# Miniprotein binders against Heme oxygenase 1, chloroplastic (HO1), part 3

Target 1, 212 residues: Heme oxygenase 1, chloroplastic (HO1), of Arabidopsis thaliana (Mouse-ear cress) (o48782)
Amino acid sequence: SKGFVEEMRFVAMRLHTKDQAKEGEKETKSIEERPVAKWEPTVEGYLRFLVDSKLVYDTLELIIQDSNFPTYAEFKNTGLERAEKLSTDLEWFKEQGYEIPEPTAPGKTYSQYLKELAEKDPQAFICHFYNIYFAHSAGGRMIGRKVAERILDNKELEFYKWDGELSQLLQNVREKLNKVAEEWTREEKNHCLEETEKSFKYSGEILRLILS

## First folded at step 10 (miniprotein)

Design m31 (from d1 with E88D)
Fold by ESMFold2-Fast, scan of step 10:
Structure m31 (fold): chain B 212 residues (1-212), chain A 103 residues (1-103)
Amino acid sequence: as target 1 above (212 residues)
Amino acid sequence: SEFLAEMLEEIAEELERLAEELRREGRPEIARRLRRLAREIRRLARRLRRGEVSPEEVARELEEIAMRLMEIALELRRGRPEIAEELDMLAFALAWLAWLLRE
């Protein structure tokens, strides 16, 4: 028995692999040349990814930091916080002569949705919290880091650095998530798991900005 | 495809590094499983460079490898949580690459 986080992890991977993807959209895109086959990362596309990511992290982290709700308050000062690291990186890009774009639709839409969930649907909000820091974002960070290494002459962005060992920080949060979920009913746990598909969609649209 | 092939080779290299660490710690069966998955990824990278596979075929194989890495990560979570977390990150990276190839 590994606790509720392992159920969240399993559902995230299952949905992420497209096994549950709608057949119509899969068929439509299968007949066209894929952008990744001719993927040429640009600094401009990567900046859109960073700016929209920062908007999402700003929103998520402010909600948690300002909350007196016990479930959210458990997750203050985890060491996983990314918004300030991203601010530092964007200042570096500006110093290198790049113009920082305004947030785009993927980031704005996800940020607004997170604000709505935080007020009305704690179990759904925690699903997004988990997936932003663990499941979908873990892979996205790996991809983003490799892109940055190639287009930025191996510049080490603050976004990919943590104070302390990332695995320990993630395990501490995983234990807190398991403890919080122990108080939930089976129905509340299932509601949280059902939200995973939306977290996949929102995070995926932001990841796609790297291809833009 | 060249950029994708290089990313896959880097993921395979990381899996080989983790496999060697586990072998030295007396877990040769898990190390062997990781090395097998690394070989599958390197084979995909070579076939991509030669234009011998479609994006859809690559996506299917990456999804299979990702699920198998996730199983190994679960087995290691109590004893070597650091390695388990790295394997999860690599698994989700492969799954996102597969997702992008299908979109």
Scores: ipSAE 0.603, ipTM 0.784, lowest interface PAE 1.7, mean pLDDT 83

Design m32 (from d1 with E88M)
Fold by ESMFold2-Fast, scan of step 10:
Structure m32 (fold): chain B 212 residues (1-212), chain A 103 residues (1-103)
Amino acid sequence: as target 1 above (212 residues)
Amino acid sequence: SEFLAEMLEEIAEELERLAEELRREGRPEIARRLRRLAREIRRLARRLRRGEVSPEEVARELEEIAMRLMEIALELRRGRPEIAEELMMLAFALAWLAWLLRE
């Protein structure tokens, strides 16, 4: 393995697999407690997902854009920014006659948490920053394409398009993250890695809005 | 879960595309491994359509497939970094879906 980003990938995979095995009992309680999940998207649920996603991206991108803190400043103008693309998509939905909902609890909660981390916990904040953009480019994009095929007559949303080569944009961010992490202690790197579960939790709550 | 079955079939199709590319480039062993994972995913999609598996069983199988994809991506990281990245992204997508199913 090379840099910290590669470590983030492997630790996330190992942590996910190991935590699922260790937390079998807690998973059972969670499943029993929550409503039975339906894996069928709705336009209304998807709009809630897009609105809450936009709130999160607005928060992340404003924090980064306005920051003079060296760790955050490295990530200005990455080309991965999503807020503007989401604004365009929401305008399209309005043109189609849909009513745009207000942000809901998943988006509001995550946005507030990110603001708190940005002030108090840079390593944790960067963990969320990385996972939000990279999860979107992978799992989020795949789900979004299937949603468009299923309920949007194959409309390709701006949310899933990038200006430039996505692979190059992602590589540039990985290199910046490796550079930033070189200044971190082992303890700070471990703290960043430990936030991975929370990033899946918060992002997952927003993703589940598609099914609501 | 027709929607999930369709997503899994799409992932399998992408793995088959990457496998064919690697076969043409003289990496038939890796191609065979990717095609085997694609077949497992397609079998899982069929079982989902038939209502034969629980969300927890699906999550378990997706996690195992994700780990095996990650191992293949590591083997390719220096020779074919672009393909390695695509496989890593697919592995993370599978792991993410598994996580959602368990919660």
Scores: ipSAE 0.311, ipTM 0.649, lowest interface PAE 3.6, mean pLDDT 81

Design m33 (from d1 with E88W)
Fold by ESMFold2-Fast, scan of step 10:
Structure m33 (fold): chain B 212 residues (1-212), chain A 103 residues (1-103)
Amino acid sequence: as target 1 above (212 residues)
Amino acid sequence: SEFLAEMLEEIAEELERLAEELRREGRPEIARRLRRLAREIRRLARRLRRGEVSPEEVARELEEIAMRLMEIALELRRGRPEIAEELWMLAFALAWLAWLLRE
């Protein structure tokens, strides 16, 4: 196998589209039976999305920063950290007069699951770490940024800004992940890959908060 | 769905930019395929504005386009890995939009 990140990317894309196709078929029947509301994001829904996202990033980043476990320690100070950026954005919302909601079930459930994996299942934890950051830098960023432009009078949120070239930051993380995975058995690598489907489910639930 | 139509148009513009880059580098067949997908996306955006398509139909078309982009990314993986990565990201964006439409 040439580089584990290549396998992670391949599995993520394949499982993502297959999982969404199956989910879409189930939801299609339900949606056809209902009058459909217009797809328009609200500030309140977007705030729920940002708050739950921040809880997840707080959890990931605190686990990594506090860890002396070699696998996790490799990923300190990647430049991809989002919690501080989200903190700044939520302060801006507060200054604009918005009330910041408490975290909701999607964020709390995912955060708790990540804590459990970090303690008991490092390969699964790294799967979520990878997919959360790389999904955000791709599809999540595009959708979330466009929502912010529309409902916040073209406010540029810190959540979608990086210090330095994003492509370079992502490449550095890929190289570190390839190195870490070189020490894993085939079974440990497969276990990591199998966790990808749960990553999509948890991240998807948080993304749906934009429409709530 | 005006917001969704605008997002689709932005994705189509990015595909057209990548297609032009590949054409200049002597890959006109792949460029043509990317331009076809961009045109399909723009067509979906217009049909959304006119109210001519259901969310289900749009989601299905976006998932099909995402799969076609993944095929092209796979073909370019060894020769132009940076373009392959951009195509992977655009495919993910389309898949997430399809997911949101089915909520």
Scores: ipSAE 0.512, ipTM 0.751, lowest interface PAE 2.4, mean pLDDT 82

Design m34 (from d1 with F92M)
Fold by ESMFold2-Fast, scan of step 10:
Structure m34 (fold): chain B 212 residues (1-212), chain A 103 residues (1-103)
Amino acid sequence: as target 1 above (212 residues)
Amino acid sequence: SEFLAEMLEEIAEELERLAEELRREGRPEIARRLRRLAREIRRLARRLRRGEVSPEEVARELEEIAMRLMEIALELRRGRPEIAEELEMLAMALAWLAWLLRE
């Protein structure tokens, strides 16, 4: 049973490998002229990551929640929503005496791009919607727990907790996306696959804030 | 990059957990494939810790492992969709680590 989401993941991985090889080749030349930096998380960097992430989730979830557009309405109340849980976590940091930073460029840029896509390019918007939750559920979850282990005295943040089985929640969204995509043209599907590269870059820029 | 090596080790541990689950469910061949990929990831983590391999080389191998996990996930998608979803999540985590290594 190979639906559009499976196709999207395979093609995106293949294109990502190609684009990343080109970027890596360019970056390798730059790196040869400087030493490799150590990658260690800081509380300040992690807070920047959480704040920028919350801005993105606020944007996604508000657009979906307020929409009467049938395609977007399908994705209401998925159980994957993160904004409220992040709000709880940021309140905990505030109670611990940390100052909550303002959103930074990675979060602001992605949030603005998502707002534009939601109005003008629904297929691209849904592509980003899926990839943002999938990326967080996968890499974000693993990385976030490792960060908490290293710098938060193993605090379990609400950001990494779901009401129900995560795999089942993701499977439900995947089924909805496959159903929606059945009516898309080959061109619309290919456009979504191309937007997957941008989702990796935007989300990746936010992820790097942990190491800043 | 000690932090990245530790994250790779956690991904390998998750693959080993899923392999054991599949072995108990009567899928020993898939379990062996997952354990092999977990061993490759642990080997890459060790080489990364020792500075024996370039970040670019590690990124390439992680991308290959991610693709192999996607193939296994596809094989399981009909019969065991929750496990397939978990494998795809682990593949995505490897892709993110590869991306971080290239920049």
Scores: ipSAE 0.550, ipTM 0.741, lowest interface PAE 2.2, mean pLDDT 82

Design m35 (from d1 with F92L)
Fold by ESMFold2-Fast, scan of step 10:
Structure m35 (fold): chain B 212 residues (1-212), chain A 103 residues (1-103)
Amino acid sequence: as target 1 above (212 residues)
Amino acid sequence: SEFLAEMLEEIAEELERLAEELRREGRPEIARRLRRLAREIRRLARRLRRGEVSPEEVARELEEIAMRLMEIALELRRGRPEIAEELEMLALALAWLAWLLRE
């Protein structure tokens, strides 16, 4: 109740800064980074992003929904579930005449990793659960709206709609996370926090699909 | 990078809106901090449009701004949780834009 979610929040921001440091000054032989002026979303890239995102949400939501493990069961029916909304949106794209791509490597890799964590490493799994829903459901909404303005004639996708007040749904989940974490040792909490780097790696690879 | 510059400008507008709300509620110091961050973001958007800044420089500045927004959000969590959540959302958007800028 007293700040584990706050700890996750600050660790996420610090580690994100470090993760993005990559090897910025690495000598890349003849590779020049794509000019920022040329970075624009495409419908094909956005569809890959939506499909890979749906695979990840399908995986998370099935694991939680079917779980008898108390830590996971706490997060059933949060109202944050995205897979069904994404399914509706992909059906709309089909109706508009678009071909829906197969899941790509970023989504497949992350989905498989989440399945492994769910069985072997609950604290790490919860780290990914938190970062996926809070980052994508809140921050992703703004990016998704701008993408829709650029390439979808302002179509309002179901992916960015919730049944209820989003702020209340997020607050309810934060309270459940704080309660669950109260049962964890300091070492288990630290392990959860350390997993944040992988969360940014995997979610970032999926986000990049919007531009590629 | 009209897409990126325009998104940065929208984030700055949201920060200015939240700053005004906080000023009216008697939190002028926090309002000033948010306005300062909004000005930094608008400056970055202009430099992006002019091609006067590298992607790495913009990403670095956005990451710093995102961290400062998170700090302000924490300060507001107890008194104005809705505004704190909005600031967190904006910080995450800046972090995602920084990631895109780092290739």
Scores: ipSAE 0.462, ipTM 0.732, lowest interface PAE 2.4, mean pLDDT 82

Design m36 (from d1 with F92W W96F)
Fold by ESMFold2-Fast, scan of step 10:
Structure m36 (fold): chain B 212 residues (1-212), chain A 103 residues (1-103)
Amino acid sequence: as target 1 above (212 residues)
Amino acid sequence: SEFLAEMLEEIAEELERLAEELRREGRPEIARRLRRLAREIRRLARRLRRGEVSPEEVARELEEIAMRLMEIALELRRGRPEIAEELEMLAWALAFLAWLLRE
C-alpha cells in the first residue's frame, strides 16, 4: 500500500528539519541583511523567476519528450508540462510593455545540472522531475498565484492552469512513479531520496528571484 | 512582511474551512488538530507584522507545522483523499515559505 512516492514525500519534509542547524549557522552571518518585513515581490523579479523557470521546464520537458529510455519515456504527456504555458504568459508580459530578461544564473545552473543528471544518473534525474512538478503544483502554485494577485491585478497566468483536473493529473503521475520505482533496488531508491536536498537548493534559488 | 503575513493568514483560513468540513462529517478530533495549527499560523503572522521574530525562528515554526499537516493528511488519505491532497498542498506552501527564509 505504501509506494515510493510516500517515501519521497516524507524525506522532503524531514530534510527541512534536519538541515536546520547548518542553515542557522549560515544565517547568523546575514540575518540583519534579511529583514522579513521588507520581503515584497516586484514585477521585474517575478519576470526573472518566470524566465528562469521556463528554461528549467524547457530542459526537463525536452529531455523527457525526446527520450527512448523507458524510465523517462513513461513520463511523456503527463499534462503537467509548463513550458508552453510559460511561453504564453511571457508573450502577455511583452504585450503589457515589459521587456523579457534573458535567463539568469539560477535557471542556467539548474538547467545544466538537469542535462548532466539525465545522461549519468536517472534516479537523481527522476527525483528532480518529481520535486519540480509537484512543488509547483502544490506550494509553488499557491505562492506564485498570490504574487500574481498582488502585482498583476489578479491576472490568472497560464502557468497556474492545467488542461484537465489537476488532482487527477498528479495522481496519474504518482502512480507511474510508483510503478517505475518498483523496478529499482533499495540502493537506487535511497540515491533518489538523497538528491532531494539539491532539488530544494536549485528550485529555491529560482524562487528567490521573486524578491530580486 | 505584509505579504508573508497575508499568505499565512490565507493558509490558516483554508485550514479552518477544512476543519469545519471534517467536524460536520464526524471527525471532531482531526478538526481540533487543524484548528490548533491554524491558530499557531495566525499567531506567527501577527508576530511577523510586529517584527517580533527572526527568519530562523519563522522557518523552524513553519517546518514543524508543515510536518504536522502531512501527518494529518496521511491519516485522511484513504477515507478523504481530496482533503488529504488539500492539506498536502498547504503543507508544501509552508515548507516553501520556510525554504525562502533559510536560503
Scores: ipSAE 0.505, ipTM 0.749, lowest interface PAE 2.5, mean pLDDT 82

Design m37 (from d1 with W96Y)
Fold by ESMFold2-Fast, scan of step 10:
Structure m37 (fold): chain B 212 residues (1-212), chain A 103 residues (1-103)
Amino acid sequence: as target 1 above (212 residues)
Amino acid sequence: SEFLAEMLEEIAEELERLAEELRREGRPEIARRLRRLAREIRRLARRLRRGEVSPEEVARELEEIAMRLMEIALELRRGRPEIAEELEMLAFALAYLAWLLRE
């Protein structure tokens, strides 16, 4: 684990897999009442997921475009931008007769948090920026695309398409972030890693909308 | 659900594809480890289809497999960075499924 991005990936994975089981806070139920076989996505839940995701990407990409800090300018035109792709997908849903919901709490909360970080804490903001795109391009893409195929008659959403080779686009961002992070102190790097927990919490709440 | 079992089977198939690629490139020990993880995932998919496992149990198994995939990815990052990246993507897919199951 020589590069900072590699360190970020492992921290992200460990936070993703930590046990959150608590006894006493919630009423316990039998396993038979919530068998894993009952997990089925809905179109309405998926729309909420897409709308909240678009709000987050709109916020993220506008912040980068405005470039209040020189570091943000390095991440313009990465090819990973999702907001316009999501706009196209939501327009398709309208054409199919669906009513597009207003953003919900998960998306609004994360968007607001990102705006606050972007003004005062560039290292923390860049941590969220990387984790959001990486998570979507990795596990989020596989799960979300499969959900869309399942409930939308095998429709390929623009949200899961890139104009170039995804692996190369991710590698380019990885190299830029490693270069930027070389100038950070150990304390600044640790601060970025500590923000990873919040990144997974916020992104996770949005992903859960698929089941709502 | 049938959907979840299909997701797991797709992940297992991708691991088997990567294992075969690594075997052809002279990395048989790593290939064997990936095939073992693929078998564990297929076992979970079968148990899910038969209603023989709880969400908590599936989540724990998926989390363990995800961590093992990340370890293999780390071993490959210098020699085969493209495969390391694909393994990391599969590991995150398993982690996201596990996390959804804990809701």
Scores: ipSAE 0.537, ipTM 0.751, lowest interface PAE 2.3, mean pLDDT 81

Design m38 (from d1 with W96M)
Fold by ESMFold2-Fast, scan of step 10:
Structure m38 (fold): chain B 212 residues (1-212), chain A 103 residues (1-103)
Amino acid sequence: as target 1 above (212 residues)
Amino acid sequence: SEFLAEMLEEIAEELERLAEELRREGRPEIARRLRRLAREIRRLARRLRRGEVSPEEVARELEEIAMRLMEIALELRRGRPEIAEELEMLAFALAMLAWLLRE
């Protein structure tokens, strides 16, 4: 049967594979700033990615954990929380002799946007909540693990580990999201779905830090 | 491009593993479809190693392969949900790689 989460998954996959109706404008703008032949992840770029990701997860998780608003309260202690795992990983980088950078513009901008949405636009906020965790658990996990294997001598980061079965944790969140969405009007559901493109824009800017 | 080529080869290996599972379970038709996608990914990895393709062209091909993987995942969702979720993960990985290559 089809709950609201299936609509969210459909929109997410459609935007990932066909994020723009016409590609002519993007092709004109893409004139070899990062040739794929030269694309290799660096430890410095990966650290910027992890630090900005941690800022976003800190913001998202603090909003949820401190909230008495019923819609947000449903998502406390999901098991998908990443901030503490990232904190452990960044401490490991310090032990290896790396300097931990300060957060950069992509992370700061997304964190501020999430704070604003949490106060004024719950449906939009929940869209970002869903896409942040589910993108990480799917494609982000696979890509991020491969990057770590390549540049960290096969180190398994805590950022890609969960306590318990990941599939069950994801299913529990999907059920809670379907429950929350049952109270929404069709307009509110559509508003949530429309926010998906912005979630990919912000998350994509952070993901690109791996190549910076 | 060496890192990207290796990542694509790893995705192809996972598709080949899933294809063998489905072949053993009496689903040779879907196994053949997954092996065809794996071959296309390996071909793209070889072209990347040879410097024969642009970032825009790579992104387009990855997006198309991701769509085809998602179609297969949807077909398996009711009968083999675990395999469907693994295919969806691989499709999202390809889509995210394409995103990294596109503005």
Scores: ipSAE 0.578, ipTM 0.777, lowest interface PAE 2.1, mean pLDDT 83

Design m39 (from d1 with W96L)
Fold by ESMFold2-Fast, scan of step 10:
Structure m39 (fold): chain B 212 residues (1-212), chain A 103 residues (1-103)
Amino acid sequence: as target 1 above (212 residues)
Amino acid sequence: SEFLAEMLEEIAEELERLAEELRREGRPEIARRLRRLAREIRRLARRLRRGEVSPEEVARELEEIAMRLMEIALELRRGRPEIAEELEMLAFALALLAWLLRE
C-alpha cells in the first residue's frame, strides 16, 4: 500500500522541478547581482554551514526529546540525530586551530520557525522533520561529504556517519511517519505537503553558506 | 568548476555501479538507461573542465538528468526499493547542485 511518505517524496520531487521552472523563467538578474557563484567551497563557508546546521538539529532534536506529545515522542532515538555528531566535528575544527563562528541568519531563522511550528502546527513541523533528515541523507550528505573531502584533506566528518545501517534507520523513520500520518485527515496531510516548499527554502539557504 | 566536475564524476560512477547491479539481476533495459545517463554526466564534467559551458547550461542539464533518474526510481520503487532510494538520492543531489548554480 502507498503510505503518506510516498506522497511526501512525490511532492518533494515535483516541487524541485516546479521551483527550477519558476527560477528559469525569471528575468535576467541585474548586473549588481551578477556574477553567479564560482562553486568552490571555503573552510569558513563550510564552518558557517555546520554551525547553522547544528543550531537547526539542536532545536529539532530537543523539541522531540522533551516532548510528551505522542506524535513527536514517536521519533525519539531514531539514530538519525545529528547535533551530537556535529558537536564532535566542531570540537575537531577547534583542535585544528579554526575559530568557530556564531550562528548566522539562515540557521537562526529556521530554528525559530521550527520552535513556532512545534507549538502551533504539528503537521507542518513533521514536514520539516522529515525533509531535514531525508534531504541531509540524500543530496546534502553527498554534497557535504564531498566538500569536506575536498577542503579538509579527505577528513571524514562525524556528521556523515551513523551508528547502524543508514538505509535501515531511514526505513524505520518512514514506517513511523506512515503510522503517525494514518491518524491525519486528508486536509492535515495536504497541509503537511504544502510546507515542503518552505523546507527547501530554509534548508537551501543554509546549504548556500558553503559558497559564502 | 574542477570541484563540480569531480562531484559529477563521482555521481556517474555510482550510477554505473547501480547499472551493473541491475544488469546482473536481469534488468538490462534499466541498466542501459542508467549507463546512458552516466555517460551524459561524464560528458558534462569534461565540458566543465574545458570551460565549454555556463552555469545556466549546467543547471539545465542537471535538472533534465535528475528528472530522468526520478522516472527510473519510480519504476523500481516496488521491486527494488533500496536501489530506487539510491537513485532518488542522486537525483536530489543533482537538483540541489542545479539550484546552487542559479544564484
Scores: ipSAE 0.532, ipTM 0.754, lowest interface PAE 2.2, mean pLDDT 83

Design m41 (from d1 with A93S)
Fold by ESMFold2-Fast, scan of step 10:
Structure m41 (fold): chain B 212 residues (1-212), chain A 103 residues (1-103)
Amino acid sequence: as target 1 above (212 residues)
Amino acid sequence: SEFLAEMLEEIAEELERLAEELRREGRPEIARRLRRLAREIRRLARRLRRGEVSPEEVARELEEIAMRLMEIALELRRGRPEIAEELEMLAFSLAWLAWLLRE
């Protein structure tokens, strides 16, 4: 890999497809309780997913917006910001008569962890920043679109809309990240890469709320 | 599970679209590999609908298919970076579905 973003992509894919597969074995018990091929999303579960996601995006975007630290300031106004769009979507759910739940443990835990990293560990923070937006633009977007088709009468949520071409917005962020990382030592780059596993674990816990 | 089967079928359709594009551009061998993966995904979707596989087995097979898509994407990175990126996005979509299935 020539750019640091390519190293991040490589590590993310390996953790998701190789490392996670070996440890998924066993995870014990209760034969009959596991529904075989019966996963179906619910509006209530999806609302928990959206609320917890919004808490995470609020945290990320506020930290970036308010920062004068050069590494973070580079990522202001990327066009990938999701908090305001999620706010609009939650207002639509209220108009449909749904009660908006309070944030749950996955969102609260991840939000708090991100605040701690932003203060103590910029390289780790940027790892989470990138992977959260990347994951949403990839698997998260496809899942969300299908959820909308299945349980929201094909309502297109603002959460899956961007002002401009998504591919170009993502490419601009990757270029900024490559530029920022050029100033990092090999040790700092490796530390950022090592944090990838935690980013996917925390994001995955929020994603599983769709099933709840 | 009908929901998951439908998502897998949409991913297979997108792979078939990319395979056709690559065939028209003179890359028939890679196109055949993508069509093979699409057929595997469609087979998995059918088995899932029939209740013939556990979530664990589905997750494992999706992870294997995702890895093979990433290998194809790497081969195309220099000559067709746009298609390589689309394949990587599809691979990550499969990996996320696998993750969703692993409790």
Scores: ipSAE 0.490, ipTM 0.734, lowest interface PAE 2.5, mean pLDDT 82

Design m42 (from d1 with A95G)
Fold by ESMFold2-Fast, scan of step 10:
Structure m42 (fold): chain B 212 residues (1-212), chain A 103 residues (1-103)
Amino acid sequence: as target 1 above (212 residues)
Amino acid sequence: SEFLAEMLEEIAEELERLAEELRREGRPEIARRLRRLAREIRRLARRLRRGEVSPEEVARELEEIAMRLMEIALELRRGRPEIAEELEMLAFALGWLAWLLRE
């Protein structure tokens, strides 16, 4: 392995593809099929997405700050932190006259799971840490920015802005993760990779709120 | 549908720009692979605009394209790390779109 991060990416894509095929078949049997043409974002759904996302980032960033394991301390002050940016955006929504919803089940469930993992399972927790930040910093920004353009009169949210060069911030975190993972056994690395499916499931449930 | 089709078209445009950059840098084989994936995405966007494809089929095709982009990104990691990172970002976007479509 020339870098654990690269291994995490490819395992994530393979596991997601395989398991989603089975899940999709089951869901097709239980849920009425709806045409994709009807799937459009709403402001209310987007706010639910932002609120639940903020709960998850609040949880992640507090866990890293508290650093119950030495491994967590390596990931302080990455520049990828989102909680403060989301707080600023939600204040803007209030100023525009929008009602800010309470956190919903997707965010509450993921936040609780992250707290449980962080206490007992650092390799599994780091899997979620990586997948949450890198998914948002990469693909999530493209999708979320497009949604905001469509429903918020081209407003550019703080949630999609970084202080500094994003590529450099991502590279710094990737290098830290590779360094941390060098101390892990093959079994610990495999355990981290096995959490990838849950990461996609929990994050996906929050993302679906955009279309709600 | 319009939102999803527009997002896919934006991803295809980005892939085409990266393919042209790689062609100019003497990587025509990889450029050809990226242009092929961009064409597949554009065809999928057209079918979405017409409402003639199921969410499950779209998700499956996006997952396959994302996997192929990740493979290309890995091949470019040492020679063109900047482009590899951009391809990884696009692959992640496709994966997220597939997830949204499947649940």
Scores: ipSAE 0.560, ipTM 0.771, lowest interface PAE 2.0, mean pLDDT 83

